# Designs tried in a protein design chat: VHH binders against MCM-like protein MJ0961. Part 42

Target 1, 362 residues: MCM-like protein MJ0961, of Methanocaldococcus jannaschii (q58371r317to678)
Amino acid sequence: RNEELIETLNELGRKKNIIDILSNYLISQIKGYELVKKAIFLQQIKGAFKFLPDGTPLRRDSHILLITDPGIGKSTMLRRIARLFPQNAYASVTTATGGGLTAIVTREATEIGDGWVVKPGVFVRANEGTACIDELTVDKNVMKYILEAMESQTIHVNKGGINVKLPARCAVLAACNPKRGRFDRNLTVIEQIDIPAPLLSRFDLIFPLMDKPNRKSDEEIAEHILNTHIETATKDYKILGAIDIDGITVDEKLLKYYIIYARSCAYIEENQDLYLGEFDETKLIMPYLTDKAKKMIKKYYLEMRKLGEGDNPIPITARQLEAIIRIAEMHAKARLSDKVEDVDAEVAISIIDDCLKQVAYD
Key: E = the ipSAE of ESMFold2; O = the ipSAE of OpenDDE; V2 = 0.75 times the mean of E and O plus 0.25 times the DockQ between their complexes.

## First folded at step 25 (VHH; framework vhh_lunsekimig_d3)

Design U6 (from T5 with D109E; at its last read DockQ between E and O 0.65; V2 from the best seeds 0.49)
Fold by OpenDDE, fold request of step 27:
Structure U6 (fold): chain B 362 residues (1-362), chain A 121 residues (1-121)
Amino acid sequence: as target 1 above (362 residues)
Amino acid sequence: EVQLVESGGGVVQPGGSLRLSCAASGFTFRDYTLYWYRQAAGIERELIASIDTYGDTNYVKSVKGRFTISRDNSENTMYLQMNSLRAEDTGLYYCATDHYDWLTGSEYEHWGQGTLVTVSS
């Protein structure tokens, strides 16, 4: 059964447009937003496991920020992702507390006396998964906790004699409204982001999603919503059900398997043996950047830096370079490749470039 | 300034019920775990119930099934519903909160003045 599954997964991975198909299927409840869906899909796959000589892991998570007009379905996307894996978690800033986002230490009565208990918040619970943070800008007081979590990928707890660092190695998928609740066409996107620069800079991808009335698109969206309601009522799932890819039936289960298969790089033969024994992630073989991909990414970065020497609302820094690398790795993994090639770099650059253009020019 | 004010104490017969309230001010109520302590005469203060920021509750064994701790974040008030009261439940009941300041690394404890509960036939 496992062999058959692996064969199926490998076959899927060979499909040219598999990433597009699966990313759309991942969030089939929402019509459109293909690029966002693709980014989220790649985010779930995560980048390569890489370690410094001292054993410190490099960040492999890509953080995504959705800045959306009301009614676009951002919460639906976040909830969908939050339910995808047990390691994924959902929180709304409207109801969240600092401790709720990070961790709390409480005193509890026990049979042997009073004791301290550490309870994990969203970021800790989402370790090795994705923290979906909704309504990010509603309460600015909690942003500092989010920033800390994103920066250190750990939560420090020092209370009641407990001094521990909790791992919080998670990707962040965050959503918020523009500063005024809706995008103003007379303002740049960056001017309408009510997020402090330090936190904003931690996001690899920023997607401004504007609600632009368009008859054709509106009709398609309406039709989609209506159909999904019909499907859920009748239990006749077409859009929300399994899809057929060249004779392969892909349901939610298979989708999840594919993501995990890609994420873990179990498709690499050398890694298969590692998963059968005591798992040591430091020994996993990961896709590596080819010279061609490296050259491409380097070229793009330098060009972007040059362009940014002026009054660029978004400074291009080494963080952007790192983001491109991560996304390229994710893409390579998503197509079940043992190498990060020029095609992966191209896609990564394209996504980053699109985001930058949208944020800077719109 | 953080303030905790207990109310609802009084004299009750065994088997009776009381509801204690703790009104809180001077801090973001929803962000902190809240506690009920009690101190009987000649006995050390003991933690009897807690409700954390997640809404999870904890009780000392002696009050389990009889006492219910709850919080209303909209009203900045914590409650302790006390049912099936016993003579052993007599004492001063204190509302408390402790918090860790993530920015400063400091721990703070705040206590109310207490409310007296007397269970007597």
Scores: ipSAE 0.384, ipTM 0.758, lowest interface PAE 1.1, mean pLDDT 89
Fold by ESMFold2, look of step 25:
Structure U6 (fold): chain B 362 residues (1-362), chain A 121 residues (1-121)
Amino acid sequence: as target 1 above (362 residues)
Amino acid sequence: EVQLVESGGGVVQPGGSLRLSCAASGFTFRDYTLYWYRQAAGIERELIASIDTYGDTNYVKSVKGRFTISRDNSENTMYLQMNSLRAEDTGLYYCATDHYDWLTGSEYEHWGQGTLVTVSS
């Protein structure tokens, strides 16, 4: 019970624009693209814990694919997200195989003999976290492993006396370049995606990020770097790496606490006693979907089924409906709410709608 | 058509060094864990070092700190740098590889012919 920290976190959650502020703070490597930054930030918050009557967990993670021009800063950002929490992990397809991204089995020597050892890949190491996968399209042989890991969330290994199930319940934040290395203005976005439809459909959110040089944006980045070097020559850089939000100083440590506080729904008083005893995630209280939010999401889904039918390379299915619900849950949690309201649904819809328009209708 | 060809064996004095190479062909080298095994006269082969697809290494205690396994995926070659050699290191050194695919259940295992290392005064 750190009451001062909790008071600070609750005060932050009451700020109207807190999600916009924190998402921009977390993802400073990308200039602009506020909706993309919000989506990635919400991915770190995670959706609600929910289970079917037979005990089967519902997916609480949303998967994001970034298709970027070179120089956007995607690799640096992916590595920073991977370092954000111990349960996040990073891998590049350039240095790993499909088996290596999921699990490999090797012999290792001991003094008593040798034995088979299972070595987890990024999907297993990122269990309950985020798997940051860079250069997704570099090796097409890996795609079947990634697809299976994302679908089943489990890696089953049966080799050499080892019969184990490795959980791989993670969010995926993946990045790649366009088919020709850089976006071509003469082609639609869909023409430039080098990913088969089955795998592409597993990503709830697909964002094209184009490097459109902007003199103002480049000047702002350069000025920030120059001012940092000039004005901190004799001072600790931590002063310049923190931000102030209405009198509250927010650094990376406080940001992490906020995300954990939101993720765990510890801001809901009824949940706080659950963390003191034997923990059972099925008993956590989650923000509930209000009738107004439900109607808004249903209306959007039905409208998009009609419009996107037949022309959408990623068809509107029940998976997209579930994704909208998960994102709305993430948003409600991110503002420390016990309700998923129409404002949360509106943001989730705007994110999904923006993705669909950029990919399907560009 | 998988081939593993060892080289670099020879006669060396105690305390000396040798570098073994294993040239590989017929498979996608970076996808496979690679091993060095050693067989002394009248003794069964023993696993002495491994290097997996992540680049992580493992050694039997008797060679740890003296031997270094490495791989160069651009040359499709694995190496064993052997330092501070002892008479007990004498034997036939084999490179080997295996692969297990958890998704399909497929597995493969291949061996080289070996290269002789003799440590003698």
Scores: ipSAE 0.544, ipTM 0.836, lowest interface PAE 1.6, mean pLDDT 83
ESMFold2 (binder alone), look of step 25: mean pLDDT 79; pTM 0.781
OpenDDE, look of step 25: ipSAE 0.028; ipTM 0.481
ESMFold2, fold request of step 27: ipSAE 0.522, 0.516, 0.487; ipTM 0.825, 0.820, 0.821
ESMFold2 (binder alone), fold request of step 27: mean pLDDT 78, 78, 78; pTM 0.769, 0.768, 0.772
OpenDDE, fold request of step 27: ipSAE 0.331, 0.329; ipTM 0.736, 0.730
ESMFold2, last read: ipSAE 0.533, 0.506, 0.516; ipTM 0.843, 0.826, 0.823
ESMFold2 (binder alone), last read: mean pLDDT 78, 78, 78; pTM 0.769, 0.773, 0.772
OpenDDE, last read: ipSAE 0.312, 0.271, 0.334; ipTM 0.722, 0.703, 0.731

## First folded at step 26 (VHH; framework vhh_lunsekimig_d3)

Design V1 (from S3 with Y99T; at its last fold request DockQ between E and O 0.61; V2 from the best seeds 0.00; counts 0 for: pae E 3.0 > 2)
Fold by OpenDDE, fold request of step 27:
Structure V1 (fold): chain B 362 residues (1-362), chain A 121 residues (1-121)
Amino acid sequence: as target 1 above (362 residues)
Amino acid sequence: EVQLVESGGGVVQPGGSLRLSCAASGFTFRDYTLYWYRQAAGIERELIASIDTYGDTNYVKSVKGRFTISRDNSENTMYLQMNSLRAEDTGLYYCATDTYDWLTGSEYDHWGQGTLVTVSS
């Protein structure tokens, strides 16, 4: 059974445009936004496990920010992702507390007296998963906690004699409205982001999703929504049901398996044995950046830096370079490759470039 | 300044009920765990109930099943519904919270003045 599954997964991985197909299927409830879906799909796969000589892991998570006009369905996307894996978590800033996002230490009455208890918040619960943060800009007071989590990938708790560092290695998928609730066409996107620069800079990808009335698109969206409602009511799932890819039926379960299969790099033969015993992630073979990919990324980065020497509202820094690398790794993994090749770099660059253009020029 | 003000105490017969309230101000109410303590005569103060920021509740064994702690974040008020009161429940009841400065790592305990609950036949 496992062999058959693996064969199926490998076969899927060989399909042309499999990433596009699966990413769309991942969030089939929403029509369009293919690039966002692709980014989210890749985010779920995560980058390569890489360790410094001292054993410190490098960040493999990509953080995504959705800045959306009302009605686009951002919450639907976040909820979908939050339900995808047990390690994924959902929080709305409207109802979130600092402790709720991070961790709380409380006193409890026990049989042996008063005791301290640590309870994990969203970021801790989302360790090795994705923290979906909705309505990010509603309360500025909680942003500091988000920033801390994103920077250190840990939550430090020092209370009640408890001094612990909790792992919070999670990807962040965050959503918010523009500063005025809706995008103003007369303003740059950056001017309409009500997020402090330190926090904003932690996001690898920023997607401004503007609601632009378009008859054709609106019709398609309307039709899709209506059909989805019909399917859910009748339980006759077409859009939300399994899809057929060249004779392979892909349902939610198989999709999840594929993501985990890609994420874990179990498709690499040398890694297969590692999962059978005591799992040591430091021994996992991960896709590595090829020279071709390296050159491509380097070239792009240098070009972007050169362009940014002017009044570019978005500074191009080494963080962007790292983001590109991560996305390229994710893409390589998504296609079940043991190498990060030029095709992966190209896609990563394309995504980053599109985001930058949208944020800088719109 | 953090303020906690208890109310609702009084004299009640065994088997009776009381509802205590704690009005809070001076801090972000929703961000902190809240506690009810009580102190009987000649006995050390004891934690009897807690409600954390997640809404989870905890009770000391002696009050479990009889007392219910709740919070209304919109009103910055914590409650303690006390049912099936016993003579042993007589004492001063205190509302408390422990605030924490995440930046400095400083912990602060805050207490109300207490409200007296007397269970007597």
Scores: ipSAE 0.366, ipTM 0.757, lowest interface PAE 1.1, mean pLDDT 90
Fold by ESMFold2, look of step 26:
Structure V1 (fold): chain B 362 residues (1-362), chain A 121 residues (1-121)
Amino acid sequence: as target 1 above (362 residues)
Amino acid sequence: EVQLVESGGGVVQPGGSLRLSCAASGFTFRDYTLYWYRQAAGIERELIASIDTYGDTNYVKSVKGRFTISRDNSENTMYLQMNSLRAEDTGLYYCATDTYDWLTGSEYDHWGQGTLVTVSS
């Protein structure tokens, strides 16, 4: 155990706006998109480990879809996340097959003859991590493989005497362009999504990212680029990729430790002994929903269900309710809390509400 | 329908080279692993090389370092470059594929007719 590291991580968790700071740091090369950065950061924290009485695990990952105009930097975001951890992975549908993303079976010569070999794809390699899938809509045949992998979270291979189930329990961070390559402001967002409803419904968060003209933003980007080139050419510069948070230097290594610390709930003292012995995830202690947070989430769900019954419905389902709970859990863990409180519920509701309103109304 | 057509076989002296081709049609070529098999007189077919959808290759020990399998997905063609040929390389060479799909559980083996390679002094 490293006591100085743990103390530093705990100190970071006490900072009032730590989640906003770390999420912006995670994708520091791209200006803007703070809400999307927060959602992606929380996705890396993951929800609580929860099980039904019979031992069946409950889903802890939230899936994110980015629908972007060209030039927003979606591939940069995906590659950044894919590089973050060894169990994260990146693939583009442009260069992959359905089998290649999931699993293929080949016959190979071995030292004792030939035999069938299973070769796992991105979804299996990203088990317990994040699968970053770029250009989701480029190949319709591939989508059915992705849908099945996301629904079943397993790849069942039965070939040549091999009968195995490969776990594919991963979060999905996917990206695509609108149907016509660029958003048309005269059409609703839902009209411009070229994804079958079954697959689309598997995504908890759908973010339309439009390249809106912004004169001040363009000047700021140009000035940043010019300033970077001047600093690298003419004077010493601070090591890129580190920030200072109230005297604590945060680099990518410390960020990774923070995410793992939060994800594992190792900040809860009772869990620390479990990691030293024979590990059983069913015994991990997780942040619990307070009554106030539960009531807040229930109130929002019921209010949105009533609106969906009217002339101008917003389509909220039980899936969104479960997503709100997971996101609230992620937020509580990200601030190293043993409770999912009303502040966590408020953020989760805000994220879901913004997504639903952008897709349904705009 | 699925078709695999080999070409490039012939007679070569020991130490020589040949390049075999397999033209494929009737299936989505890039989706599946492709194989070369060899059958010498009096013995059963032997898997000698494979190339999967990732481009990874595998070879039986007796040809490793001498044979190179490759694929051109734009031309739906697989190749086998055979160098440093030996008398024991003589036989009928088949291209093959297996269109197994874990999603549907479908499977079907496909074979070419073979092309004869004779290595003799």
Scores: ipSAE 0.554, ipTM 0.836, lowest interface PAE 1.6, mean pLDDT 84
ESMFold2 (binder alone), look of step 26: mean pLDDT 83; pTM 0.811
OpenDDE, look of step 26: ipSAE 0.218; ipTM 0.690
ESMFold2, fold request of step 27: ipSAE 0.302, 0.341, 0.063; ipTM 0.713, 0.747, 0.598
ESMFold2 (binder alone), fold request of step 27: mean pLDDT 83, 83, 83; pTM 0.816, 0.813, 0.815
OpenDDE, fold request of step 27: ipSAE 0.335, 0.274; ipTM 0.748, 0.716

Design V2 (from T5 with D109Q; at its last read DockQ between E and O 0.65; V2 from the best seeds 0.46)
Fold by OpenDDE, fold request of step 27:
Structure V2 (fold): chain B 362 residues (1-362), chain A 121 residues (1-121)
Amino acid sequence: as target 1 above (362 residues)
Amino acid sequence: EVQLVESGGGVVQPGGSLRLSCAASGFTFRDYTLYWYRQAAGIERELIASIDTYGDTNYVKSVKGRFTISRDNSENTMYLQMNSLRAEDTGLYYCATDHYDWLTGSEYQHWGQGTLVTVSS
């Protein structure tokens, strides 16, 4: 059964448009937003496991920020992702507390006396997964906790004699409204982001999603919503159900398997043996950047830096370079490749470039 | 200034019920775990119930099944519903919180003045 599954997964991975298909299927409840869906899909796959010589892991998580007009379905996307894996978690800033986002230490009565208990918050619970943070800008007081989590990928707890560092290696999928609740066309996107620069800079991808009335798109969206309601009522799932890819039936289960298969790089033969024994993640073979991909990414970065020498609302820094690398790795993994090639770099650059253009020019 | 004010104490017969309240002010109520302690005569203060920021509750064995701790974040009030009261439940009941300032890293314990619960036939 496992062999058959692996064969199926490998076959899927060979499909040219598999990433697009699966990313759309991942969030089939929402019509459109293909690029966002693709980014989220790649985010779930995560970048390569890489370690410094001292054993310190490099960040492999990509953080995504959705800045959306009301009614676009951002919460639906976040909830969908939060339910995808047990390691994924959902929180709304409207109801979140600092401790709820990070960790709390409480006293509890035990049979042997009073004891301290550490309870994980959203970021800790989402370790090795994705923290979905909704309504990010509603309460600025909690942003510092989010920033800390995103920067250090750890949560420090120092209370009640407990001094611990909890791992919080998670990707962040965050959503918020523009500063005024809706995008103003007379303002740049960056001016409408009510997020402090330090936190904003931690996001690899920023997607401004504007609600622009368009008859054709509105009709498609309406039709989709209506159909999904019909499907859920009748239990005849067409859009929300399994999809057929060249004779392969892909349901939610298979989708999840594919993501995990890609994420873990179990498709690499050398890694298969490692998963059968005592698992040591430091020994996993990961896709590596080819010279061609490296060259492409380098070229783009330098060009972007040059363009940013002026009054660019978004400074291009080494962080952007790292983001491109991560996304390229994610893409390589998503297509079950043992190396990051020019095609992966191209996609990564394209996504980053699109985001930058949208944020800077709109 | 952090303030905790208990109320609802009184004299009750064995088997009776009381509801204690703790009104809180001076801190972000929803961000902190809240506690009920009690102190009987000649006995050290003991933790009897807690409710954390996640809404999870914990009870000492002696009150488990009889007492219910709850919180209303909108009213900044914590409650202790006490059912099937026993003579052994007699004592001063205190509301408390461990206020941790995340910015300074300082931990403060805050206590109310207490409310007296007397269970007597």
Scores: ipSAE 0.323, ipTM 0.730, lowest interface PAE 1.1, mean pLDDT 89
Fold by ESMFold2, fold request of step 27:
Formats: sequence, structure tokens, C-alpha cells
Structure V2 (fold): chain B 362 residues (1-362), chain A 121 residues (1-121)
Amino acid sequence: as target 1 above (362 residues)
Amino acid sequence: EVQLVESGGGVVQPGGSLRLSCAASGFTFRDYTLYWYRQAAGIERELIASIDTYGDTNYVKSVKGRFTISRDNSENTMYLQMNSLRAEDTGLYYCATDHYDWLTGSEYQHWGQGTLVTVSS
């Protein structure tokens, strides 16, 4: 029943480690990378709905870039997220064009003659969802279309009597390999990123995923593969697709309900009546920053600004401050809270700080 | 320099088949929508088939089910397989492309020279 589902979702949200559990369940096909999985899970929750007085929505998405050695499983992560919701979409730059990622215009025959038709690409199809872009760096000419789509969040088509703006307001989850195909330990991470600075700056979170030496052992790799085969072959079908959390069976369907419940802030009682009447997203109640969370975020920002006053190559800017706030909002929503508290700020800061340390200082 | 060169035209009896080819050069073939047009004596060119960069096809009603457009991006070549040909299919067949880049606003159009198809006994 609907009331039983809501009670189950609320019970899940009260569990202290629910975000860690669900993020690992979301991308259960890949071992490890817990911080990356958490960031990707939070990306699916999205930040708070915020609007200008004229109803224009403000940015609530954070963009994630994965830079990985081959064989880490980046494509598996991207495809998993692309299949999570109908509004999520996947494309690989190796098989797509700049127009194909955004929009193309073609002539098609009709009964009264030919006409112009607009065909949306991944950025338009992923409007209000997540665009998963694989192999980002394999075609430099395609990058300019990606950059414009991310900056303007619209695709303006003006051709053959068609004058339309196609919304492309989506989160981006992108992946690529390092410049030389594999990370070189003698170089910093930023030296190995083959992405122009304007496009690179659009990503709030940049995760380098390196093939670690201990995991390169032939015996350890072989044992992992063998254990995966044994576990898959011997498990009941139910075990392959569901987990149990304190008596609650969590499967793909419940996970998706949880994400939508958190994303929409339907867990906040004041919002529930809005969904029954004339719906106006500008009136949704969002988690609010507590004074303690605000002070924590401000303190971190100011401390990092002071460290960057000596010509730091990746300085902290207002963009990073806004990213921390969005991630803290995502975390508060993911635990079904009506407040963005110091615990949410702490997680957001730790994610950003870890990304900055790996890119700027490694 | 953009070039489109048609081949495969000829004389065929009603009910027969022909396969037209369009060899392309001077542009990034996979990025463009490609078209076949037909021009019969005394009438204007008619769009009969298209294939876009996604591989999706479209046909005018009079050829749907009889003609098949395809492309081979590795050979930079587009094809038109024409089956169950009728006398009304007689005409000059043109390969064409249109380009519109929403990012820059650039537009251009290119045509081949045409290949003649004659359906007669």
C-alpha cells in the first residue's frame, strides 16, 4: 500500500549509514571506490530547488568527471546510472558527433513535401536527469558542443522555419582516460588531464581513479574473477538483485522510489499537500542551512582562500563554495532531513577537499 | 572540397532492381545527414529518402517498402537499394547533404551530379 511504502522509506532514511549502504547498492557491480559512489548517488538526489523571483530555476546539479586507468569500470558506472531513470541517458564520444550529443536538424519527407525535423541528442534527452558521457577526451571538436550545452543549458535551433530552444538542464557524469592512456606516477594529476580549462572548470568533482599496484597482482585479480563467477553461479536470482536492511528488502524498485522521494522532498510534510493540488515547484520547502552548517562551510572556504593566496594553480572560488552547499543539500535530502546540518556540511567538505587534494597536490 | 559522386544508374525492366551508390569526400561523413532526391522529366526534385547521423531513415510514401537507404561510414558511401521498380521511378537520382550547426549557425548544402535511372521494357 502507499502508506506502507512511505513508512518504509522513512524508516530507511532514519538509519545512520543509509547513504553509504544505498550508494554501494546503486553501483554494486564495482568493488571499492566508496567516495566516488557516494558522490554519484548524491548527484542523483540533486540539490535544492531554488528559483529567481520570475520563476527561473537556479542550478541544482553538480557535474562529476572520472579520470581513470583502463579497466577500472568507469563505463559500468556510467551505464548503470544511465539506466536508473528514463530521463538519464548515455553516449560515448567515440561513436557520437557534437550535433548527435546535442541536436541535429534534418529534412524528412511528408505527404505534403519535405520539412525540417529537430532530433534531440543526449543532452536534450537527459533534461532534468543525468547525461552520462563516456570517453570525453577522444574528440576535441566534440568538446566545444559539450561545453556550450553545459554553460547555456539550452540548445537553440534556428533553421528552416524552426526557431526553438531545447532545454538541456542536466547533471553530467563524464569519464575519460588520462592524456597518455594511463596515469604516470611521476606527473601530477592535473598535468595528465587532456581537457581545455573552460570545460574542465565546469566539473565540481574530479576523481582520478588509478589502477593500484596491490590490485595489479595476477593472483589477486584471478581470485577476484573466480570468486565473482562462483558467487554468481551459486546465488538465487533474488540474491543477485536485492539486499536486506534490518528486515526491509531493498531492490531496484525501492531504491528508485527512495531517490525520487528524497529528490522531490516529499518526505517534508508541508510539501505533501502541494503534490495533491495545483503543483508549483517554486513553493516546495527545501532543507535549510542551520547556523552551524553555514559557519562550518564559511570557515572551510575562508581557510582555503587563504591557502590559495600564493598563486595556487587551482584556487578556491565562489564556484567551489556553491558546490559545497549543493552537495550538503544533497546529503541532507538523501537522509530525508529538512535541515542541512553540520554533518551534511562535513561530508560535502570532505568530498570537495579530497578531490582538490588528489588533483592539485598529487 | 566537398564532393558527392553517384553511380549505379542504368536501364531496368519494370519489377527489376538497382543499387545506387554515393561516394563522398571532403567532409566528415559520419557527421552529416544524407539524402536521395529524384527528378523526373518536367517536375521538380523530390526528396525520396534520408538517413541521419543516428542511422534513422525516412522515406516518401511512393517508395516506402521498395527502397532502402543505407550508409557505410567506414567507406564514406551511401546506398539506395531500389526494388520492384516501376516506370514512374524513371528519373535522375541525386545524392545530397545538408549541414546545420546550431553552435555556430553555419549552413551549407551540396549535391551530386545525378545518375540516370530508366525503367522501361
Scores: ipSAE 0.506, ipTM 0.820, lowest interface PAE 1.9, mean pLDDT 84
ESMFold2, look of step 26: ipSAE 0.494; ipTM 0.771
ESMFold2 (binder alone), look of step 26: mean pLDDT 80; pTM 0.783
OpenDDE, look of step 26: ipSAE 0.039; ipTM 0.559
ESMFold2, fold request of step 27: ipSAE 0.490, 0.473; ipTM 0.812, 0.801
ESMFold2 (binder alone), fold request of step 27: mean pLDDT 80, 80, 80; pTM 0.786, 0.787, 0.787
OpenDDE, fold request of step 27: ipSAE 0.284, 0.320; ipTM 0.711, 0.728
ESMFold2, last read: ipSAE 0.488, 0.490, 0.454; ipTM 0.807, 0.820, 0.802
ESMFold2 (binder alone), last read: mean pLDDT 80, 80, 80; pTM 0.787, 0.784, 0.787
OpenDDE, last read: ipSAE 0.263, 0.311, 0.273; ipTM 0.700, 0.725, 0.704

